# Ledger of designs, part 4: VH-VL binders against o60602r691to836

Target 1, 146 residues: o60602r691to836
Amino acid sequence: YKYDAYLCFSSKDFTWVQNALLKHLDTQYSDQNRFNLCFEERDFVPGENRIANIQDAIWNSRKIVCLVSRHFLRDGWCLEAFSYAQGRCLSDLNSALIMVVVGSLSQYQLMKHQSIRGFVQKQQYLRWPEDLQDVGWFLHKLSQQI

## First folded at step 12 (VH-VL)

Design u03
Fold by ESMFold2, look of step 12:
Structure u03 (fold): chain C 146 residues (1-146), chain A 119 residues (1-119), chain B 106 residues (1-106)
Amino acid sequence: as target 1 above (146 residues)
Amino acid sequence: QLQLQESGPGLVKPSETLSLTCTVSGGSISSGDYYWSWIRQPPGKGLEWIGTIWYSGSTYYNPSLKSRVTISVDTSKNQFSLKLSSVTAADTAVYYCAREDYGDYFDYWGQGTLVTVSS
Amino acid sequence: EIVLTQSPATLSLSPGERATLSCRASQSVSSWLAWYQQKPGQAPRLLIYDASNRATGIPARFSGSGSGTDFTLTISSLEPEDFAVYYCQQRSNWPTFGGGTKVEIK
């Protein structure tokens, strides 16, 4: 695999993702970080078909991390990427796809989207902590799943 | 500016399918900015959410009605619809269509249409 | 299913009086609760969302409070147009509505 993980997120969340995740996890942000990550703003091939870039990112990454925020849920490309990543995972073995809920989202808000409903019903997701004291623990937990 | 209008038969026979359409004007379903919902109110009673649809066709239904409900969208006509199968007198109600904002509350409602289930 | 219990069922008051309406949830809904007003022959109108925020165009005499399971709608000084039925609604899980509180002229 070319990447340890593909981070799938709405472009509207990029600044948050950079500050919360990339600066702490991605080796190109610091030599003390652990992972070679893929994300659209840096790693997609300019001018190429966006679907092809998404498919290549999923194919070439050991894990796919979907950062499901309010913005993610309004982004058809993010939802399609989620569906494609599920297709790569074996039925009943969803270890490659990691779902992270970001922000104050209720079960109702998540359940309105058929593409993610299975994960939501089975509680197969992590929730980004509301308390800043828990962020270090969360990053460790996420790192162990990657 | 935004307006929602329910339309369809006001009388449906028992065991048949109730079919309603909501026409949206002054706004666009295809923009994907909002969700679109059906809510009903039996005469003299409270409100019951039936289900919600996004422009993509993604739906979520009230679990008590799920086996009988289909909601669909036609973005080219700026309409979404409700089909409720195998109706009984208990399905007699005023049926509203409504918009859900991304706050996920019902901020705009149609005027409502009474559907009576009777022989 | 999250059941919302509204009390009282009927509140008889005069114009100028303060109205206090209660909504209690069968389990925590965080702050994900709305209040609607419905006048006879009309569709509901959104008043309050996320427990305490007034919707656009709603007069300041309407205020909401609470979190978890216990919520209150307050109308500080009733005007003639405020005599209506009020419903609470949660969106923590699939939406459910309370049974309503009718505010009527004493």
Scores: ipSAE 0.750, ipTM 0.899, lowest interface PAE 0.9, mean pLDDT 91
Fold by OpenDDE, look of step 12:
Structure u03 (fold): chain C 146 residues (1-146), chain A 119 residues (1-119), chain B 106 residues (1-106)
Amino acid sequence: as target 1 above (146 residues)
Amino acid sequence: QLQLQESGPGLVKPSETLSLTCTVSGGSISSGDYYWSWIRQPPGKGLEWIGTIWYSGSTYYNPSLKSRVTISVDTSKNQFSLKLSSVTAADTAVYYCAREDYGDYFDYWGQGTLVTVSS
Amino acid sequence: EIVLTQSPATLSLSPGERATLSCRASQSVSSWLAWYQQKPGQAPRLLIYDASNRATGIPARFSGSGSGTDFTLTISSLEPEDFAVYYCQQRSNWPTFGGGTKVEIK
């Protein structure tokens, strides 16, 4: 695989994702980091079909990490990417998709979308910790899954 | 100002399908920020959520009604609709359409329309 | 289904008095609870969301509190227009409403 993980998130969450994950996980942010991540803002080919970019990212990454936030749930592209990721998982018979719920999202909020609903009902997912003191541990755990 | 308006027959016979449409004005239904719901209230009773739809067509229904409920959206008409099949007297209620805001609460409501199930 | 039980069913008070309405959930709904006001012949109006946040345009005399399973709506000083039925609603799971509390004039 070209990437360790495709990081799928809403563009509205970019600043947070950069500070919370990319700075700590992506090797281009620091040589102390461990993972070669793919994400839209940096790695998608300008001018190329967005769906093609998403699919390429999904299939060229060992894992797919979707950061499911309120913004994610309101972004059709994110939801579509999530669906494609699930499709790959079915094809590979692997649990390549890692879902991370960010923020205070209720079950109802997650279940409103069919793509998310199916995953939540059948698969385990992670929740970003509310306490900052737990973030280190969480990142470690996430790293182990990537 | 956002307005919702229910429309459809006020009388439905038992075993038939209740059909209602909600027309949204003063705002676009084609927004990812909102969901669009149907809620009903039998006379003198409380409120029951029926289901919700996103502009893309994704739906979520009350489990107790799921087998009989179909909600659809027509973005070109700025409308979303409710179909409830195999109705009985128990389905007699004021039916509201409502918008679920970004926080997933019902912040805008139609005035409601009474649907009576009777022979 | 999460069942919301509201109490009392009816609350008889006079203008200027304090009203305290209770909503109890059959299981924890965290802070995912809203309060609505409904007057006869009208649709419900959102008052409080996420247990304690006033919706836009809602007077300060309305306040919500609570978390988990026990919630309270307080009207510090009843105005004549406040006599109505109040419903709580949770969004932890698919939305369900309480049976309502009727605040009527004594």
Scores: ipSAE 0.636, ipTM 0.872, lowest interface PAE 1.0, mean pLDDT 95

## First folded at step 13 (VH-VL)

Design v03
Fold by OpenDDE, look of step 13:
Structure v03 (fold): chain C 146 residues (1-146), chain A 119 residues (1-119), chain B 106 residues (1-106)
Amino acid sequence: as target 1 above (146 residues)
Amino acid sequence: QLQLQESGPGLVKPSETLSLTCTVSGGSISSGDYYWSWIRQPPGKGLEWIGTIWYSGSTYYNPSLKSRVTISVDTSKNQFSLKLSSVTAADTAVYYCAREDYYDYFDYWGQGTLVTVSS
Amino acid sequence: EIVLTQSPATLSLSPGERATLSCRASQSVSRYLAWYQQKPGQAPRLLIYDASNRATGIPARFSGSGSGTDFTLTISSLEPEDFAVYYCQQRSNWPTFGGGTKVEIK
């Protein structure tokens, strides 16, 4: 694989994701970090079809990490990426999709997003901690899954 | 300033189909940021959520009305519509269109339009 | 379907008094609860969302509290324009509304 993980998130979450995850995980942010991550803002090919970029990112990454936030749920591209990621997992023996919930998911929200609902029903997922003191532990746990 | 406005006939005969349109101005429904909903209120009674649509056309309906409800969206006109089939007197209500915000609450409402089901 | 029961059905108070409205859910809705105000001939207006957050432009005299199944809307000091019907609404599951509480002038 070209990437350790494709990090899928809404562009509206970029600043937060950069500070919370990329700075700590991506090798291009620090040589102390462990993972070569793929994410749209940096790695997608300009002028190429966005779906093609998403699919390439999914298939060229060992893992797919989706940060499911309020913004994610309102981003058609993110939802599409999630569905494609699940599709890949169906062809793989092991699940390559890691779902991270930022905030909370209501049943109503899950019913509006069947792909996410299906994942939640069948797979374990991670929750971004509410306490900043737990962020280190979370990043460690996420790293173990990547 | 975002504004929603309901339009359609105020009188529908029993067994016919109620048809309403919500015109959105001051904002685009072509964004994924929001959902667009129909909510009704029978005279002197409470509120009932009918259904919600996303700009992509994905719809979600109240289970109690699902078999009779169709919500559609026309992004070119910045409108979304409601069709309720096989109406009875029980469907007499003020019908509101509303925006469903990031938190899944209804933050902008139309003024509502009364639809009376009567022969 | 989650049923929201509001009490009292009618609350008669005078301007300046404190109003306390209750909303009880048939099952836990976590904090996924909103309050709306509706005046005669008008559409509902969002007051509180996620149990305790005031919507934009809502006066500080409005406050919400609660979680799970029991929620409260408080109007610390009623203004003349506050006499209206108040509805709670949950978004934990398919959206449902309470039956409403009418706050009327004594």
Scores: ipSAE 0.870, ipTM 0.944, lowest interface PAE 0.5, mean pLDDT 96
Fold by ESMFold2, look of step 15:
Structure v03 (fold): chain C 146 residues (1-146), chain A 119 residues (1-119), chain B 106 residues (1-106)
Amino acid sequence: as target 1 above (146 residues)
Amino acid sequence: QLQLQESGPGLVKPSETLSLTCTVSGGSISSGDYYWSWIRQPPGKGLEWIGTIWYSGSTYYNPSLKSRVTISVDTSKNQFSLKLSSVTAADTAVYYCAREDYYDYFDYWGQGTLVTVSS
Amino acid sequence: EIVLTQSPATLSLSPGERATLSCRASQSVSRYLAWYQQKPGQAPRLLIYDASNRATGIPARFSGSGSGTDFTLTISSLEPEDFAVYYCQQRSNWPTFGGGTKVEIK
């Protein structure tokens, strides 16, 4: 695999993702960081079809981390990426898709989207902590799943 | 100005299918910014959520009704619809269509249409 | 299913009085609770969302409070147009509504 993980998120969340995740996890942000990550704003080829870039990122990454926020839920490309990643996970015996719920999203808000409903019903997701003191534990837990 | 308007037959015979359409004006279903819902109220009683649809066709239904409910969307007509099968007198109600706002509460409602199930 | 129990069923008051309406949930709904007003022959009107935020155009005399399982709608001084039925509604899980509180003229 070219990447340890593909981070799938809405472009509207980029600043948050950079400060919360990339600066702590991605080797190009610091040589003290652990993972070789893929994300659209840096790693996609501008001249190529967007779905082709998404598919390439999913197949070239050992894990796919979907950061499900309100913005994610309203982004058709993000939801398509989630569905495509599920297809890869189903064909493999290993769960490559990691779902992370970000922000104050209720069960109702998540369940309205069929593409993610299976994960939501089975509680197959991590929830980004509300309490800042828990962020360090969360990053450790996420890193272990990657 | 956003407006929602229910339309459909006001009388349905038992065991038949109740069919309603909501026409949206002054706003766009195809934008994907909002969700669209059906809610009913039996005469003199409280409110019951039936289900919700997103422009993509993704639906979520009240578990008590889901075996009988189909909600669909036609973005080209800016409409969404309700079909409720195998109706009985218990399905007599005022039926509302509604929009869910950014916070997923019902901020715009149609006027409502009374559907009576009677032989 | 999250059951919302509203009390009292009927609240008989005069214009100018303070109305206090209660909504209790069968399990925690966090702050995912709204209040609606419904007048005879009309659709419900959103008053309060996320427990305490007034919807656009709602007068300041309407306020909401609470979290978890216990919620309150307060109308600080009843106007003639406030005599109606009030419903609470949660969206922590698939939406359910309370049975309503009728605020009527004493």
Scores: ipSAE 0.790, ipTM 0.918, lowest interface PAE 0.7, mean pLDDT 92

## First folded at step 16 (VH-VL)

Design a01
Fold by OpenDDE, look of step 17:
Structure a01 (fold): chain C 146 residues (1-146), chain A 119 residues (1-119), chain B 106 residues (1-106)
Amino acid sequence: as target 1 above (146 residues)
Amino acid sequence: QLQLQESGPGLVKPSETLSLTCTVSGGSISSSDYYWSWIRQPPGKGLEWIGTIWYSGSTYYNPSLKSRVTISVDTSKNQFSLKLSSVTAADTAVYYCAREDYYDYFDYWGQGTLVTVSS
Amino acid sequence: EIVLTQSPATLSLSPGERATLSCRASQSVSSWLAWYQQKPGQAPRLLIYDASNRATGIPARFSGSGSGTDFTLTISSLEPEDFAVYYCQQRSNWPTFGGGTKVEIK
């Protein structure tokens, strides 16, 4: 695979994702980091069909990490990417999709979308910790899954 | 100003399908920020959520009604609709359409339409 | 299903008095609770969302508090237009409503 993981998130969450994840995980942000990550803002090919970019990212990454936030749930592209990622998982022996809930989302909010509903009913997902003291542990756990 | 208006027959026979349409004006149902819901209230009783739809067509239904409920959206008409099959007297209620706001609460409502199930 | 129990069923008060309405959930709903006001022949109106936030245009005399399973709606000083039925609603799981509290004039 070209990438260790494709990070799928709403563009509205970019600043948060950069500070919370990319700075700590992505090798282009620091030589001390471990993972070669793919995300839209940096790695998608300008002028190429967005769906094509998403599919390429999914299939060229060992894992797919979806950061499900309020913004994510209201972003058609993110939801579509989530569906494609699930499609890939059906062909893989190992689950390649890692779902991380970011922010305070209720079960109702997650259940409104069929793709998300199907996942949460069958698979375990991660929740970003509310306590900042637990962030280090969480990043470690996430790293183990990537 | 956003307005919602329910329309459809006020009388439905038992075992038939209840059909209602909500027409939205003063705003677009194609906004990704909002969801659109149906809620009913039997005479003299409380409120029951029926289901919700996103502009893309994604739906979520009350588990107790799921087998009989279909909600659809028509973005070209700025409408969304409710179908409830195999109705009984227990389905007699005022039916409201409502918008779920950015915080997922019902901030705009139609005036409601009474649907009576009777032979 | 999360069941919301409202108490009292009926609250008889005079204008100017303080009204306190309770809503209890069968399980924790965090802060994902709303309050609605409904007058006869009208649709419900959103008053409070996320337990303690007033909706747009709602007078300051309305306030909400609570988290988890116990919630309270307070009307500091009842106005004549405040006599109505009030419903709580949770969105932790699929939406459910309480049975309502009727605030009537004494």
Scores: ipSAE 0.926, ipTM 0.964, lowest interface PAE 0.5, mean pLDDT 96
Fold by ESMFold2, fold request of step 20:
Structure a01 (fold): chain C 146 residues (1-146), chain A 119 residues (1-119), chain B 106 residues (1-106)
Amino acid sequence: as target 1 above (146 residues)
Amino acid sequence: QLQLQESGPGLVKPSETLSLTCTVSGGSISSSDYYWSWIRQPPGKGLEWIGTIWYSGSTYYNPSLKSRVTISVDTSKNQFSLKLSSVTAADTAVYYCAREDYYDYFDYWGQGTLVTVSS
Amino acid sequence: EIVLTQSPATLSLSPGERATLSCRASQSVSSWLAWYQQKPGQAPRLLIYDASNRATGIPARFSGSGSGTDFTLTISSLEPEDFAVYYCQQRSNWPTFGGGTKVEIK
């Protein structure tokens, strides 16, 4: 795989993702970091159509991490990427798709979207901690799943 | 200002399909920011959520009604619709269409339309 | 299914009095609860969202409080137009509504 993980998130969340994840996980942010990550703002090919970039990212990454926030839920392309990643997981028999719920989202908010409903029903997701003291532990656990 | 208006037959025979349309004016139904819902109120009773649709066509239904409910959206007409199959007298109610806001609560409602199920 | 139980069923008060309406959930709904007002022949009107926030255009005499399973709507001084039925509604899971509290003139 070209990447350890594709990070799928709404562009409206980029600043948060950079500070919370990329600075701590991505090797281009620090030599002390562990993973070669893929994300749209840096790694998508200009001039390629958007679905092709998403499909290439999913196919060329060992893991797919979807950061499901309110913004993610209102972004049709993010939800499409989630659906495509699910198709890859089924073909590989391994769970390559890691769903992370970010922010105060209810079961109702999540269940309104057919793309993610299966994961929500099976509780197949991690929840980003609300307590800052737990963030280090969470990043360790996420890193272990990647 | 946003307005919602229900339309459709007020009388439906048992075993047939109840069909309603909600026309949205003063706003766009094709926005990713909002969801569109059907809620009903039997005479003298409380409110019951039927289901919700997003502009993409993604739907979520009340589990008690799911097998009989279809909600659809027509973005070109700025409308969404409800079909409830195999109706009985228990489906007699005032039917409301509503918008779900940023916080996923019902901030705009239609005036409601009474649908009576009788032979 | 999350059941919301409203009490009292009927609250008989005079204009100028304080109204206190209760809504109790069968399981925790966090703060994901709204209050609606409904007058005869009209659609419900959103008053309070996320337990304590007034919706746009709602007078300051309406306030909400609570979290988890116990919620309260308070009308600090009843106006003639406030005599109506009030419903609570949760969105922790698929939406359910309480049975209503009718606030009527004494």
Scores: ipSAE 0.821, ipTM 0.932, lowest interface PAE 0.6, mean pLDDT 92
Fold by OpenDDE, fold request of step 20:
Structure a01 (fold): chain C 146 residues (1-146), chain A 119 residues (1-119), chain B 106 residues (1-106)
Amino acid sequence: as target 1 above (146 residues)
Amino acid sequence: QLQLQESGPGLVKPSETLSLTCTVSGGSISSSDYYWSWIRQPPGKGLEWIGTIWYSGSTYYNPSLKSRVTISVDTSKNQFSLKLSSVTAADTAVYYCAREDYYDYFDYWGQGTLVTVSS
Amino acid sequence: EIVLTQSPATLSLSPGERATLSCRASQSVSSWLAWYQQKPGQAPRLLIYDASNRATGIPARFSGSGSGTDFTLTISSLEPEDFAVYYCQQRSNWPTFGGGTKVEIK
């Protein structure tokens, strides 16, 4: 695989994701980091079809990490990416999709997104910690899954 | 200024289909940030959520009304509509269209339109 | 379905008095609870969302509190325009509304 993981998130979360995850995980942000990540803002080919970019990112990454936030749930491209990622998992023996929930998901929200609801019901997922003291532990846990 | 306006017949016969349209102005229903909902209020009673639609056409209905409710969206006209089939007197109510905001609450409402089910 | 029970059904007060309205959920709705104001012949107006956040343009005299199953709307000092019906609404599951509390002038 070209990338260790495709990090899928809403563009509205970019600043947060950069500070919370990319700076700590992506090798292009620091030589001390472990993973070669793919994400839209840096790695998508300008002028290329967005769906094509998403699919390429999914299939060229060992893992797919989706940061499911409120912004994510209202981003059609993120939802498409999630669906494609699930599609890939159907062909894999091991689940390549890592779901990270940012904030809380209501049952109402889950009802609106059956693919995500199905994932939550059948698969393990990670939660971004509310306590900053637990961020280190979270990053370690995420790293183990990537 | 976002405005919602309900339109449709104020009188429907029993067993017929109630049909309403909500026209949105001052904003686009094609935004992915918002959902669009129908809510009704029988005379002198509380509020009941009927259903919600996303700009993509994805719909979500109150389980108690699901079998009778159809909500659709026309992005070209900046409208969304409600159809409620097999109406009875119990469906007499003021019907509101509303925007479901970024936090899943209803922040903009139409003025409401009374629909009376009577023979 | 999550049932929201509001109390009291009617609250009779004078301008300047403090109003305290209760909303109880049949099961936990976390903080996913809103309050609406409805005046006669008008559509509801969003007052509070996520239990304690004032919506845009809502006066500071309106405040919300609570979590889980018990919620409170407080109007610190009633203005003449505050006499109306107030509804709570949850978005934890399929949206439902309470039966409303009518705040009327004594």
Scores: ipSAE 0.905, ipTM 0.957, lowest interface PAE 0.5, mean pLDDT 96
Fold by ESMFold2, look of step 17:
Structure a01 (fold): chain C 146 residues (1-146), chain A 119 residues (1-119), chain B 106 residues (1-106)
Amino acid sequence: as target 1 above (146 residues)
Amino acid sequence: QLQLQESGPGLVKPSETLSLTCTVSGGSISSSDYYWSWIRQPPGKGLEWIGTIWYSGSTYYNPSLKSRVTISVDTSKNQFSLKLSSVTAADTAVYYCAREDYYDYFDYWGQGTLVTVSS
Amino acid sequence: EIVLTQSPATLSLSPGERATLSCRASQSVSSWLAWYQQKPGQAPRLLIYDASNRATGIPARFSGSGSGTDFTLTISSLEPEDFAVYYCQQRSNWPTFGGGTKVEIK
């Protein structure tokens, strides 16, 4: 695989993703980081069909990490990417897709999207911690799944 | 200014299918920012959420009604619709269409249409 | 199913008085609760969202408070147009509404 993980998130969340994840995980942010990550703002080919870029990122990444925030849930491209990534996994046993819930989201907000509903019902997701003391533990756990 | 308007038959026979359409004007149903819902109110009673649809066609239904409910969207007509099958007298209600806002609450409502289920 | 129980069922008050309406949830809904006003023959109108935030155009005399299971709508000084039925609604899970509190004159 070209990438250890594709990070799928709404562009409205980019600053948060950079500070919370990329600075701690991506090798281009520091030699001390572990992963070669893919994300739209750096790695997508300008001018190419957006769905084609998403498909390429999903096929060329060992894992797909979807950062499901309020912005993600209102972004048709993000939801389509989630559906495509899930389609690549032919069974629940092939857990290439990692769902991370970010922010204060209710069950109702999540369940409104059919593509996500299975993950929500089976509680197959990680929740970004509200307490800063837990962030280090969370990053370690996420790194173990990547 | 955004407006929602319900349309459809006001009288439906028991066991048949109730069909309603909500026409949206002054705004676009194709936006990913909003969800579109059906809510009903039996005469003299409280409100009951039926279901919600996103522009993509993704739906979520009240579990007690799910087996009988279909909500669909037609973005070319700026409309979404409700079908409720196998109706009984208990389905007699005023039916509202509504928009869900950024905070996932119902900020715009249609005027409502009374549907009576009677032989 | 999250059941919302509103009390009292009816408040009989005069203009200028303070109205206090209660909504209790059968389980925690965090702050994911709204209040609506409904007048006869009309659709509901959103007043308060996320427990305490006034919707656009709602007068300051309406305020909401609470979290978890216990929520309150307060109308600080009733105006003639405030006599209506009030419903609470949660969106922690699939939406449910309370049974309503009718605020009536006298």
Scores: ipSAE 0.810, ipTM 0.928, lowest interface PAE 0.5, mean pLDDT 92
Fold by OpenDDE, look of step 16:
Structure a01 (fold): chain C 146 residues (1-146), chain A 119 residues (1-119), chain B 106 residues (1-106)
Amino acid sequence: as target 1 above (146 residues)
Amino acid sequence: QLQLQESGPGLVKPSETLSLTCTVSGGSISSSDYYWSWIRQPPGKGLEWIGTIWYSGSTYYNPSLKSRVTISVDTSKNQFSLKLSSVTAADTAVYYCAREDYYDYFDYWGQGTLVTVSS
Amino acid sequence: EIVLTQSPATLSLSPGERATLSCRASQSVSSWLAWYQQKPGQAPRLLIYDASNRATGIPARFSGSGSGTDFTLTISSLEPEDFAVYYCQQRSNWPTFGGGTKVEIK
């Protein structure tokens, strides 16, 4: 695989994702980091079909990490990416999709989308910790899954 | 301003399918920020959520009604619809269509339409 | 299903009085609770969302509080137009409504 993980998130969450995850996980942000991540803002090919970019990212990454936030749930591209990621998982022996819930999302909010609903009903997902003291532990846990 | 209006038959026979349409005006149903719901209220009783749809067609239904409910959306007409099959007298209610706002609460409602199930 | 129990069923008060309405959930709904007002022959109107936030255009005399399982809607000073049925609603799980509290004129 070209990437350790495709990080799928809403563009509206970019600043948060950059500070919370990319700075700590992506090798291009620091030589001390462990993972070569793919994400839209940096790695998608300009002018290429967005769906093609998404699919390429999914298939060229060992893992797919979806950061499911309120913005994610209202982003058709994110939801489509999530569905494609699930599709890939059906062809793989291992679950390549890691779902991380970011922010305070209710069960109802997650259940409104069929793709998300299907995942949460069958698979475990992670929740970003509310306590900042737990962020380090969480990042470690996430890293182990990537 | 946003307006919702329910339309459809006010009388349905038992075992038949209740069919309603909600016409949205003053705003686009294709907005990704909102969801669209059906809620009903039997005469003199409380409110019951039936189901919700996103502009993409993704739906979520009340588990108690899931087997009988179909909600669909027509973005070209700026409408979404409700079908409730195998109706009984217990399905007699005022049916509301509503918008779920950015906070996932019902901020705009139609005036409601009474549907009576009777032979 | 999360059951919301509202109390009292009926509240008889005079204009200018303070109204306090209770909503209890069968399990925690965090702060994902709304309050609606419904007048006869009308659709419900959103008053409060996320337990304590007033919806757009809602007068300051309406306030909501609570979290977890116990919630309260307060009308600081009842206006004639406030006499109606009030419903609480949770969105922690699929939406459910309380049985309503009727605020009627004494």
Scores: ipSAE 0.930, ipTM 0.965, lowest interface PAE 0.5, mean pLDDT 96

